# Ledger of designs, part 43: VHH binders against c4kar8

Target 1, 263 residues: c4kar8
Amino acid sequence: MAELSTPSPASPAPLDGGRGDELEKFTLRGARQILQLLQDLITHRGLITAHTGGGHSFMTAVLKVDEERGRVVLDPSPDPQANRRALAAPRLTCVTQLDGIRIQFPLVGLGEGQDKGRPALFAPLPAEMLRLQRREFYRLQVPLAHELSCLLKAEDLARKPVEVSARVIDIGAGGVAVVVPTGAAEFVIGGTLPACRLALPDGEPIELDLEVRNLNRQTQRNGTEQLRVGLRFAALPRAADTRIQRYIFKTERALNAKARGGL
Key: E = the ipSAE of ESMFold2; O = the ipSAE of OpenDDE; V2 = 0.75 times the mean of E and O plus 0.25 times the DockQ between their complexes.

## First folded at step 3 (VHH)

Design a2 (framework vhh_7pa5_2)
Fold by OpenDDE, second read of step 4:
Structure a2 (fold): chain B 263 residues (1-263), chain A 125 residues (1-125)
Amino acid sequence: as target 1 above (263 residues)
Amino acid sequence: QVQLVESGGGMVQPGGSLRLSCAASGFTFSSYAMSWVRRAPGKGPEWVSTISGSGDSTSYADSVKGRFTISRDNAKNTLYLQMNSLKPEDTALYYCARESDFYGTELYDSPFDYWGQGTQVTVSS
């Protein structure tokens, strides 16, 4: 009777999609730090998106940190189906922001129960929390009037090279988000788009390599579907980096001045 | 600093109406889509409504469609939620939230990057 060694539960896939070394600096693993950050989320009534896999997610919040039991208490979804998915998921990927800083943490071992007579979800305290503090992750929303664009060199479904002119929606030191018509090209997360051209208002387009990091389909009111593509700068020349930083700084200053009632 | 301050909550009878306001500061208000999210006791946050930065596009949860109207005054940096035909199930803490447009380097997005402290709406007979 060969004791089928129950495969050790596969270590939850790193949150970072392969950027393990770079993200380590932003990963909190100290129990006290984790507790403090969770408490901060409670204090600020942080809205958390919990990803259950398969493209499904629900909004939640941390209700309580139970240090004695070593668990976090979460709000259940108002959707029973979402709760079922959550409970069935081997791992929740929780994403939130605090003061513009992205926070991401995994929860494993989710259960349901009652907290003070109210339905609640329970999970062991996260073993790690990612806090992205770096300016590289800051995204400036590009004013529509600036009309930034990026020429993407991509492939279609047939792997034929295509060039797509994309509007830049946001820009940061680390990359850009763009919108393209659905079906304009095929994008693969982790894929590289070589020799793209980013158009800034201050001069000639910047040639750069872009890595696809995120894809989000959005339906506009007019029924038109658009694809938002998050792109990382894979290789950025120093001169280009300086130009991008200058643009961001100048634009931020202008936006802040306007927000303060400055013409 | 980005600030969102909700107001206009209170107690109302079923069938009544309330108008929520959210005062925004510290950012270019018109550049961001804004949303209302509510959190009922014992339930997680529920998306209620979203309005585009320009105000030309709106969306609603099925639970509030036809009863709630989201609007904004960009000149006043204010978001509104007109709530009509209120029901007991509408009882919740209502948050004003700025839509995140962060599609950069991360695989997972949070739909919101800033939100207020919320305003309490209680619908009770």
Scores: ipSAE 0.263, ipTM 0.700, lowest interface PAE 1.6, mean pLDDT 84
Fold by ESMFold2-Fast, scan of step 3:
Structure a2 (fold): chain B 263 residues (1-263), chain A 125 residues (1-125)
Amino acid sequence: as target 1 above (263 residues)
Amino acid sequence: QVQLVESGGGMVQPGGSLRLSCAASGFTFSSYAMSWVRRAPGKGPEWVSTISGSGDSTSYADSVKGRFTISRDNAKNTLYLQMNSLKPEDTALYYCARESDFYGTELYDSPFDYWGQGTQVTVSS
């Protein structure tokens, strides 16, 4: 089982679906920065998930950075079929983490050979590496007891204004995920929901604009359908950002204390 | 701050047993499925076993099924791997890994978001 079958491989999401400007601030392009980051992956024995397209992926790791030849050397999959898929792929997308920092980079021109008598995969050094701090992608699972809600200002199927009180299931620096009953409102990816109200504990609701980023239908174990909506904070005032971060920090700390025997 | 610290590795002869432990901190342990992953030079990383957050379901790689048992103690925030009938091919660095809680639409998924430094298991005569 060289390919991850359990858990099942997730379908890859596009990197550059209109996000060029947002992701550029997190992108390393300096040769020395790239070399140092790859070396850090070796030092920390980082596990890398390499996506070969078509929903296929395998686990690998960086064996060596060959600066003289401008190459990275990777562990091959123990599954020969995964290696064949990787070599046939026009691009690998590699994903890993270092101390809560998400690292993602492309590899193009993959080859196969030997390194010190062991099978290895070779690729030219990536021209860029994406580095996201935990804050940029971290999602706190909201405790059900907190009854966190967001009042969404949306439209129904007839384009009439409707207000939907949605339960917040997770929250991060960049947005929230909410659940709504199927059919409660019409959501369009890329659409803006203006003047929504996020109800955090200890204060007035935060008024903010939300952008619809993703839509996932979920069937609950009782057979009820609900829609999970991923929402980005379109413009977040400093005071609102501070309140959201304090909520995340305090809740995470309280959950950690409870897990260690409670406070 | 999420931490996963493995222990219990060592040297053992073929047919022997070892019990690996992983001490978890910095998150609600019972809310996450946990896995063991191993890496031997030249073989690449290999998934070994997964256990659900509640402990109600487990799964194993074919190579270890019937010999290894994954378990967890949610009150102690600890993951275990009981390894019996060890073979030379089980020699590897064993990692404790947490299932990813990331839900992005514009980033590639990773099945794991945290793992430890690993504990070395060497099976030789």
Scores: ipSAE 0.312, ipTM 0.713, lowest interface PAE 3.4, mean pLDDT 81

Design a20 (framework vhh_7pa5_2)
Fold by ESMFold2-Fast, scan of step 3:
Structure a20 (fold): chain B 263 residues (1-263), chain A 125 residues (1-125)
Amino acid sequence: as target 1 above (263 residues)
Amino acid sequence: QVQLVESGGGMVQPGGSLRLSCAASGFTFSSYAMSWVRRAPGKGPEWVSTISGSGGSTSYADSVKGRFTISRDNAKNTLYLQMNSLKPEDTALYYCARETDFYGTELYDSPFDYWGQGTQVTVSS
């Protein structure tokens, strides 16, 4: 086992490696694209949630884009404490929506001043912006009551084929995260697991190929070790994609109804 | 596609009343909590009120509690905001917003995923 050469499963910083690289393919870095997207937010009067760290955020909007000075101009919060937190933060993470597409971008070097005699926040233009459709990044936490499983076709330490029934802990349009007991199988980031079977409620298992994207070792409260494996759907058939998205939609809708007093 | 269209804004004297409406289309309206958000000249967006999908739960910003009432008609796919005892400070563009069903393990949360163009409310003498 590689356990003696790797950090303890109880390590305070478990890895979710590969997710940053996945998001990079949706990152816009062209100056014209960034300027156009910010202008579209102004035109559509877009509401932006700006995260200042430590669980704090405030709502803002783009007032204007100053291309000559390379700056965005933002509405300050009506809460003076939120503005102080924002100015003290090393970075703001801004999140908004445009025509069903999630937009996320960083702002660094926030300052305050005035625009046309009114209070405003200023920041340099972001060097990058994420543009994602909901289905490409959304991950539903699977209710334990659903007992979702995925039969993985993998290899053990001796490279012998093994089948492992893994519990699905989250699911998105692009993949699943599963948990397996430590030592049940060996996983290599970038490796392919062919002909795995995903069992959704109310239907036959879906046969699909999975690519290993990330690994996290965790110790449970009872002292049992488990491995969390992030798996990407490879060449997902349209019928399977439809069933997975339908499951995600129905489950999230039901959870939202319960959370808002719907039993 | 998701569309939210606000109406009912206008000019009113201090102490007056207005009723805002938001017509929703392109999604299952009853499955989403809905909010009103306002943006005033020289101020950033301010959350005003939220109502659950069923209408069973409501919440309000401290600045509007006791004066504003949020409601919905799921049969008509319409959200309402009854505004009473209006003050000059209530002058703003009022947006209808759908509460987000988005979340991610590595991405930051946003409370709203869609909103309309807004309806202008002006409270002046």
Scores: ipSAE 0.236, ipTM 0.677, lowest interface PAE 4.5, mean pLDDT 80

Design a21 (framework vhh_7pa5_2)
Fold by ESMFold2-Fast, scan of step 3:
Structure a21 (fold): chain B 263 residues (1-263), chain A 125 residues (1-125)
Amino acid sequence: as target 1 above (263 residues)
Amino acid sequence: QVQLVESGGGMVQPGGSLRLSCAASGFTFSSYAMSWVRRAPGKGPEWVSTISGSGGSTSYADSVKGRFTISRDNAKNTLYLQMNSLKPEDTALYYCAREGDFYGTELYDSPFDYWGQGTQVTVSS
């Protein structure tokens, strides 16, 4: 099945709105800051994924910021249907990355017209932009020596239940990223994996429902391909949250101690 | 640190061929899927083709399928795009782009992390 083996450009889903309060400290609301960030995207030719809802998105870029008219000018999609979906949408959620900084912003009131005789999309300047460095949200890279695993309950290609032991490569308060061999199971973004078991060094495995949030195929140095799966904790109990945070804290302290004075 | 430098563009007649190259530095090239993306006058960025880190998997936009071939030489840290049967509609600035790193489970995966300055391809009489 060509679709299972053919990577497309990364198409990130929008951030969860329930995290609005947590993300407020990373949100730009000053008009001059917003104008400068949009100008930086133009200068660095930022590739933007614009989400129109219903699982639809297209690639665009900022052509120009029209400060006098309070508007951004965007490249239209080469796909006319994508442009029609964008114009019909109540809002676009625009996502890009610039030198490891995630940038996300809404556009409301999209219109079409021309800029310097060429087709263009226009929208009022966003009232807010999220600017988030990965390091601002703590993710522990799990040491190989810890052999951290998560037993996933998923389906195979024949839609038969399977259990997959996946290596945990990073962990945070909101979830884990795991790696699985290509073809071990089928994963669908937004799908729920019930009753999975996360093994931490201290104590019994934690039973959790996990939501699939992202998928990425990566090639190892030895030429083998593996699937990286981002998994969100659904309804994490307080005791489990405490154990995860304790593991993260202890492991980071141990890694920092080794870097400064270990063998 | 990370740098992508495209070359090989130019002016050709319809039906002609060009080979684009992208020299990568500052990262482990074989660990990343790589893409070609183009930007034509009056149109937004269009994904053209992707190749997996090992070179074992490739994909193409319908508009170029059967005419373009993506390849890579991991020993030379170089990405290629062989463009045959060129049409005026292929006129664009062509960018080499690296697949973005995942933010993990608290945020969604990123789009492309890095791209070059682009190389111009013009197909006209």
Scores: ipSAE 0.012, ipTM 0.410, lowest interface PAE 9.3, mean pLDDT 78

Design a22 (framework vhh_7pa5_2; at its last look DockQ between E and O 0.28; V2 from the best seeds 0.00; counts 0 for: pae E 2.3 > 2)
Fold by ESMFold2-Fast, scan of step 3:
Structure a22 (fold): chain B 263 residues (1-263), chain A 125 residues (1-125)
Amino acid sequence: as target 1 above (263 residues)
Amino acid sequence: QVQLVESGGGMVQPGGSLRLSCAASGFTFSSYAMSWVRRAPGKGPEWVSTISGSGGSTSYADSVKGRFTISRDNAKNTLYLQMNSLKPEDTALYYCARESEFYGTELYDSPFDYWGQGTQVTVSS
């Protein structure tokens, strides 16, 4: 094992903050439905990203579903360290896609062994699986050139009010994800940040109440570490909703152009 | 709808070469980084190579560096993998995969949001 995974519970919402309040609508708990969905992943050669905590993940796939023993059988990683991290993790969060539908599910109690004489990972069948249409979970990755920011009203380590200008990295109908310098403020999952100000191009900042949904210390591709905060729109006036949707739609179209900056 | 269709796989002897192709449709191809991922029985999926949307940057798994070359033709919406000096260890189903718009920005993100059915490469020895 290269790194020790501590059993710090992840956000109870499986997705980045904007869709947490609607997740129950999209959660499958029926044993037959879960078995069928896992079988569909086998049939369609689904590539699964398994998150083991601490910012680590590996790719896997379902080899088979063992209904009699109530287990799913998975491909191990070709990286032995990834397999050791997975076995030490209190849970895996598995994410995949089927025909444009995002599928997410937890696995707990991972073990190792063999299937047909080849290395395999085993886990009890998940008790729940999340299934979301792309539009229902859609988040626009904000172009760096747009310099979108959100002024957050938060608290520091001493519980004193502090204002933090955070860069918006993605935005959806239900919320934003921002990046915050390490130590700039303290965030509590489920906590409300009142009267924050979201700066969009074309117009005055939008005043919003934001709920903290998830926290992730993320290592950037260049090696720098930052805190990524998922924030849900706790209350969104219709005019603000219209402006956000307009920005998302306009930016989507611009990003689909061959060159950046228009058609 | 997004579609990725791989082709060019087959059987080849050790030391041989194959060129894989992936035909993309349903999205603005040049706006997305693209990757090749392979899956062999008992080993699981392994990332092989990535190319940026413009084609200006490429990266490779250590196991294929110097032997494989990834490229793209944005006018034809096609991704390629030139595979030289093939080894028995390269035997796998090869997938074409699109980098997720949300990779690096979403909690529990996935590097890929779409992939094809794969094309089988068998290096016999």
Scores: ipSAE 0.593, ipTM 0.858, lowest interface PAE 1.8, mean pLDDT 81
Fold by OpenDDE, look of step 5:
Structure a22 (fold): chain B 263 residues (1-263), chain A 125 residues (1-125)
Amino acid sequence: as target 1 above (263 residues)
Amino acid sequence: QVQLVESGGGMVQPGGSLRLSCAASGFTFSSYAMSWVRRAPGKGPEWVSTISGSGGSTSYADSVKGRFTISRDNAKNTLYLQMNSLKPEDTALYYCARESEFYGTELYDSPFDYWGQGTQVTVSS
């Protein structure tokens, strides 16, 4: 009776490891900078989304920075279940925005207690905070009105080849993020999907090899589960790169024009 | 620059009504879904309601369903929240928040990209 080893719940994939070097320049590690940014979040009443893993998250806010004790104080969720998940999580990934800049930081060692007689969550100060200014890590979010698709050559649970049509949700020079129905195929981080086809509006699909870099299961508001797959371009012909860059530029310009009230 | 400015908060008796407003500027208002979020002391932020860019679709938290009505005037770049049958538990700072167009596209994402400073609503006898 071979004990079917229940696959260990996939640890929330670290920030896309391939971006590590690029993200370093946007990562704050200085204690003073971290404290200042947290204080700014307090001042601006930042709405923070805390991700607990498994596709679960809750909204929180920084209530206080306790410099003496080296901890941050957060609002608990009004949902007791969310708080339980948070406390059980080895790591919270907190995401917010300030003045259009995306801010992301991890919290570890979460505990519960009271601040001034009110329920609160406590964590040590983050060791690092990521501050992403729009320009450099620009993955174009593909507008729903301009759907891109990617035909993925993958395998099912039986290692049978399957083709999955995936919607592209973002695209950059280095890769794409796509969404697929849950169970459509099996993906392995670090695995290569050969001879995939990226459909761009300007012509024939681009054939390319894709490397799986990230997997995230998301429950939509309608209760449907989707799998988000982060894919790196493993081999991109120069002509394909040019087409992708052109698409990104054109689409970005169109979006900016629309945002400015242009037709 | 994107700006959201809430107004209309105040003190009201249980069972009373308030109408909140949010003036939006710096973006194409009709292109974005808008939400109300509230933050009560010790309870953290709570989603209240969302309305689509066109105003054709609305959603509500169970706690406010049947009592609150979200609406918008795209010509005036204004979001509204009509609050009826107010209860003490509705006491909170109410934020107007713009939903991110790209929500769900990142591994770790936030549904809101901009929000105001909030308007205080206090329901007390």
Scores: ipSAE 0.826, ipTM 0.939, lowest interface PAE 0.6, mean pLDDT 87
Fold by ESMFold2, look of step 5:
Structure a22 (fold): chain B 263 residues (1-263), chain A 125 residues (1-125)
Amino acid sequence: as target 1 above (263 residues)
Amino acid sequence: QVQLVESGGGMVQPGGSLRLSCAASGFTFSSYAMSWVRRAPGKGPEWVSTISGSGGSTSYADSVKGRFTISRDNAKNTLYLQMNSLKPEDTALYYCARESEFYGTELYDSPFDYWGQGTQVTVSS
């Protein structure tokens, strides 16, 4: 089995990062859209990773869609053990990317057989397929050592201006999440924080307007209360977007290289 | 627009050699690990080899160790696969594939986000 595709299990997770309700708007359930997307995978010779459970996976491809029988036809693995695991699995989670778009779909009822005299794997067409721009949805967990911070220009409970230096705990294309002490400022969902400053490691801080999207109180193990504030970039200039994407990319590459022993 | 264009395939006798090339454009080539993946007739994709972005680390499938050498020229944005001692079972469509930025960060991961159309290698006597 390829070691490159087996992440460590750290509690059971939903299909994609425990954000299933946020993923619904990216979920295709129409038969025509599903068939077209599967055909696109065939046309582009999509390299699909099929996860069989327990951290095991194998690479495959869609050979064809048999619309009359309501089945998708997949290449078997060159590894016989991977095929045995796939046939024993109650569910395959198939994942690929096409032009920066993450595609994920379940297959249930996998069986073996032949297609035009060649071995093949068969399953009923999936009832749903996830299709989303991974960069738009992805949130990088910021390493503590980076000490990324965002200066928030907010108001206290008396509606007086206050500046709060908040540690950034995650960052993505559309926003950040930060942590502040409970009571450091008054945050209201839907509110705008103008002229905040996001400090990236290289260059001057980025000045940007932020919108409060969510608030979550957290109690740390030592009893300290903190407030997690989800913030959306309200209007992000192209140059600022480029710097943020560059930070995410470089940090992700560095973290992945450590996890894979320097690849 | 990310593009990967493979070349250098062809027909070769058993025991022969072939060098594959992959021209990369539309991204910072040196920032990505790159792989060769092959697909033999009637079989699914099989990983062949991977090289780190800097070129300092390489790995190979057992079936090609000692016969194939992956390399890259970051100044020319080109990935290579030198294939020696070719066997009929090496007959396949060979793809140049880019490692995903997000690989290793999700429960259901996929290692590659872009690949080329492939170059055909045929080994027969």
Scores: ipSAE 0.508, ipTM 0.832, lowest interface PAE 2.3, mean pLDDT 83
OpenDDE, second read of step 4: ipSAE 0.778; ipTM 0.920
ESMFold2 (binder alone), look of step 5: mean pLDDT 82; pTM 0.815

Design a23 (framework vhh_7pa5_2)
Fold by ESMFold2-Fast, scan of step 3:
Structure a23 (fold): chain B 263 residues (1-263), chain A 125 residues (1-125)
Amino acid sequence: as target 1 above (263 residues)
Amino acid sequence: QVQLVESGGGMVQPGGSLRLSCAASGFTFSSYAMSWVRRAPGKGPEWVSTISGSGGSTSYADSVKGRFTISRDNAKNTLYLQMNSLKPEDTALYYCARESYFYGTELYDSPFDYWGQGTQVTVSS
């Protein structure tokens, strides 16, 4: 019998269902578009992580699309237990990437059989496929050890200028989320905060204009309140964009290396 | 355009050795962790080994630990896999793969975003 193999240092988890409304724009439902995307995955030799629920997943790939029978053919796992879990699951959530774009789709009604004399898994063609641009949805969770901060230039309740050093909790291509003590400053959705300063670990602070996009009051476990502020980069010079992207990539690299060491 | 081109595969007897190479182009090679992934006839893909961008950290699948060595030459944009004490079970297409930057994010991206066409390794007496 085949021994369990580790298919990757870490397998991707499916996207949280609470984000379904935000993802509708990126959902493909045209039969021709779905067939083309599946063919692209075959051509690219895309590795797929198939989640079977209960924290279980296995590595697979699309072997072919049987358009006449309306089904997709998948490579079974070398682990017989993973295949049994997949066949017993009400659905698979399949996650992969094509040219760095996240592709996700459900498979319902999985069966097993043979393809050209070899074991294979079969499922009806998915009714929908998600195609997400990485840049648009990506947010790096900032490691606490980095002590990343943004000096916000805002107004207090009396409309007096105030500077607030806010901790950056996540950062992406389009903006940052920061945490500010409740009452430290007044924020208005759609308001602009000019000449704020984002401190990255290496180099001078980046001066940038930020637009307030959302506000959320969070109660911590100890009962204290914090204000979470989502901020959009209103105008970002190329050099600043490059430095932010470099920080994001460098930090992900370090997190990936740390995760492998922890295996 | 990102390109990964594998070479060095072939036929070898059990107990023999092969060295695989992967020539990378179209991106800053030293900024990415790189992996080897294999697909045996009639089986799913199996991760083999990973090396960090700097080369300072490596990891291996239990099935190849002690027999295979991953390395890289960032000045030449080349990834290597030294394969020793080869077994019939090592027969597979071997792919060079680039690791995704979005690992561990809220989107939980795929571990790899690019791989090459593969190079065939056949271990047979």
Scores: ipSAE 0.000, ipTM 0.145, lowest interface PAE 12.1, mean pLDDT 77

Design a24 (framework vhh_7pa5_2)
Fold by ESMFold2-Fast, scan of step 3:
Structure a24 (fold): chain B 263 residues (1-263), chain A 125 residues (1-125)
Amino acid sequence: as target 1 above (263 residues)
Amino acid sequence: QVQLVESGGGMVQPGGSLRLSCAASGFTFSSYAMSWVRRAPGKGPEWVSTISGSGGSTSYADSVKGRFTISRDNAKNTLYLQMNSLKPEDTALYYCARESDYYGTELYDSPFDYWGQGTQVTVSS
């Protein structure tokens, strides 16, 4: 029952060109690959967060994989209410990580039973599992109130150096998306903008090299045209990477209306 | 590379005490809230306690309130769990977990993005 807000016409452009099929290349559908990954989660004692819908979730783990019956066996929650919600849910969305890789998979047709005399939940094997390098795919929508900016060092149409203060509209571990007025500078996909300065609220601006990844001309509702530019961090010192991640984490926690009770 | 390594587990009698440690590396420790999570035979993982990055705020599961104390030493990149008045029900593998810094538009949130292999605590006579 999570309320999906109507998409804004001015929603930020993705950093990587907005491909709808992007997740497909990270989706495992081979039965043997799925079995192997589930077994890896058992071996590494992976903690799984199972989302039952309506903002509810519980912690679980894979107890075993029953290949002959085509099912996975899971730890039940110590909370009986969470188990009742899980059993009533049409679908669980399970999220975990293994060696820094985010793993996500659906479970449908959850039932209850026992494993070796102990309570257990079981479900048919998932038909698909996502494997994502977590930090490469997340994009934080930057609050307007933060007035986050990036000073871009670029060239105008006459090949003269210009500095453009661009508003940052989203930011991730791999880059930023910015908006610039039409005609402020010339951008070429694959081009590098050296020694740009990203202003974060806590501390001095971060100096970094940015690579142009995408360009999108947009007409705002008021008729104003602007250019959205997706920019990849070409290289980051560890300290800069840590500051960017800290900003993303703190801002997202402040905005996250789905904060879990007790965690 | 993020690593969390738990230690200090062992066998103890009911009513006894034990102190767990978690050595963190590969990230700015003080920038993250940290948690202890436990998993016992026949039970799913159970959140135990959380401490804010500064150490100024703590929270506990009802089952351990008044008995367990979470703390951290940011200069040493170490998380602690002081466990007092231990009960057989506290027998579990105890994980050190870092609060998640990943929130995706097409993906569901997870409360934790890294955890260790765990340290075993057994409470028996």
Scores: ipSAE 0.297, ipTM 0.730, lowest interface PAE 4.1, mean pLDDT 79

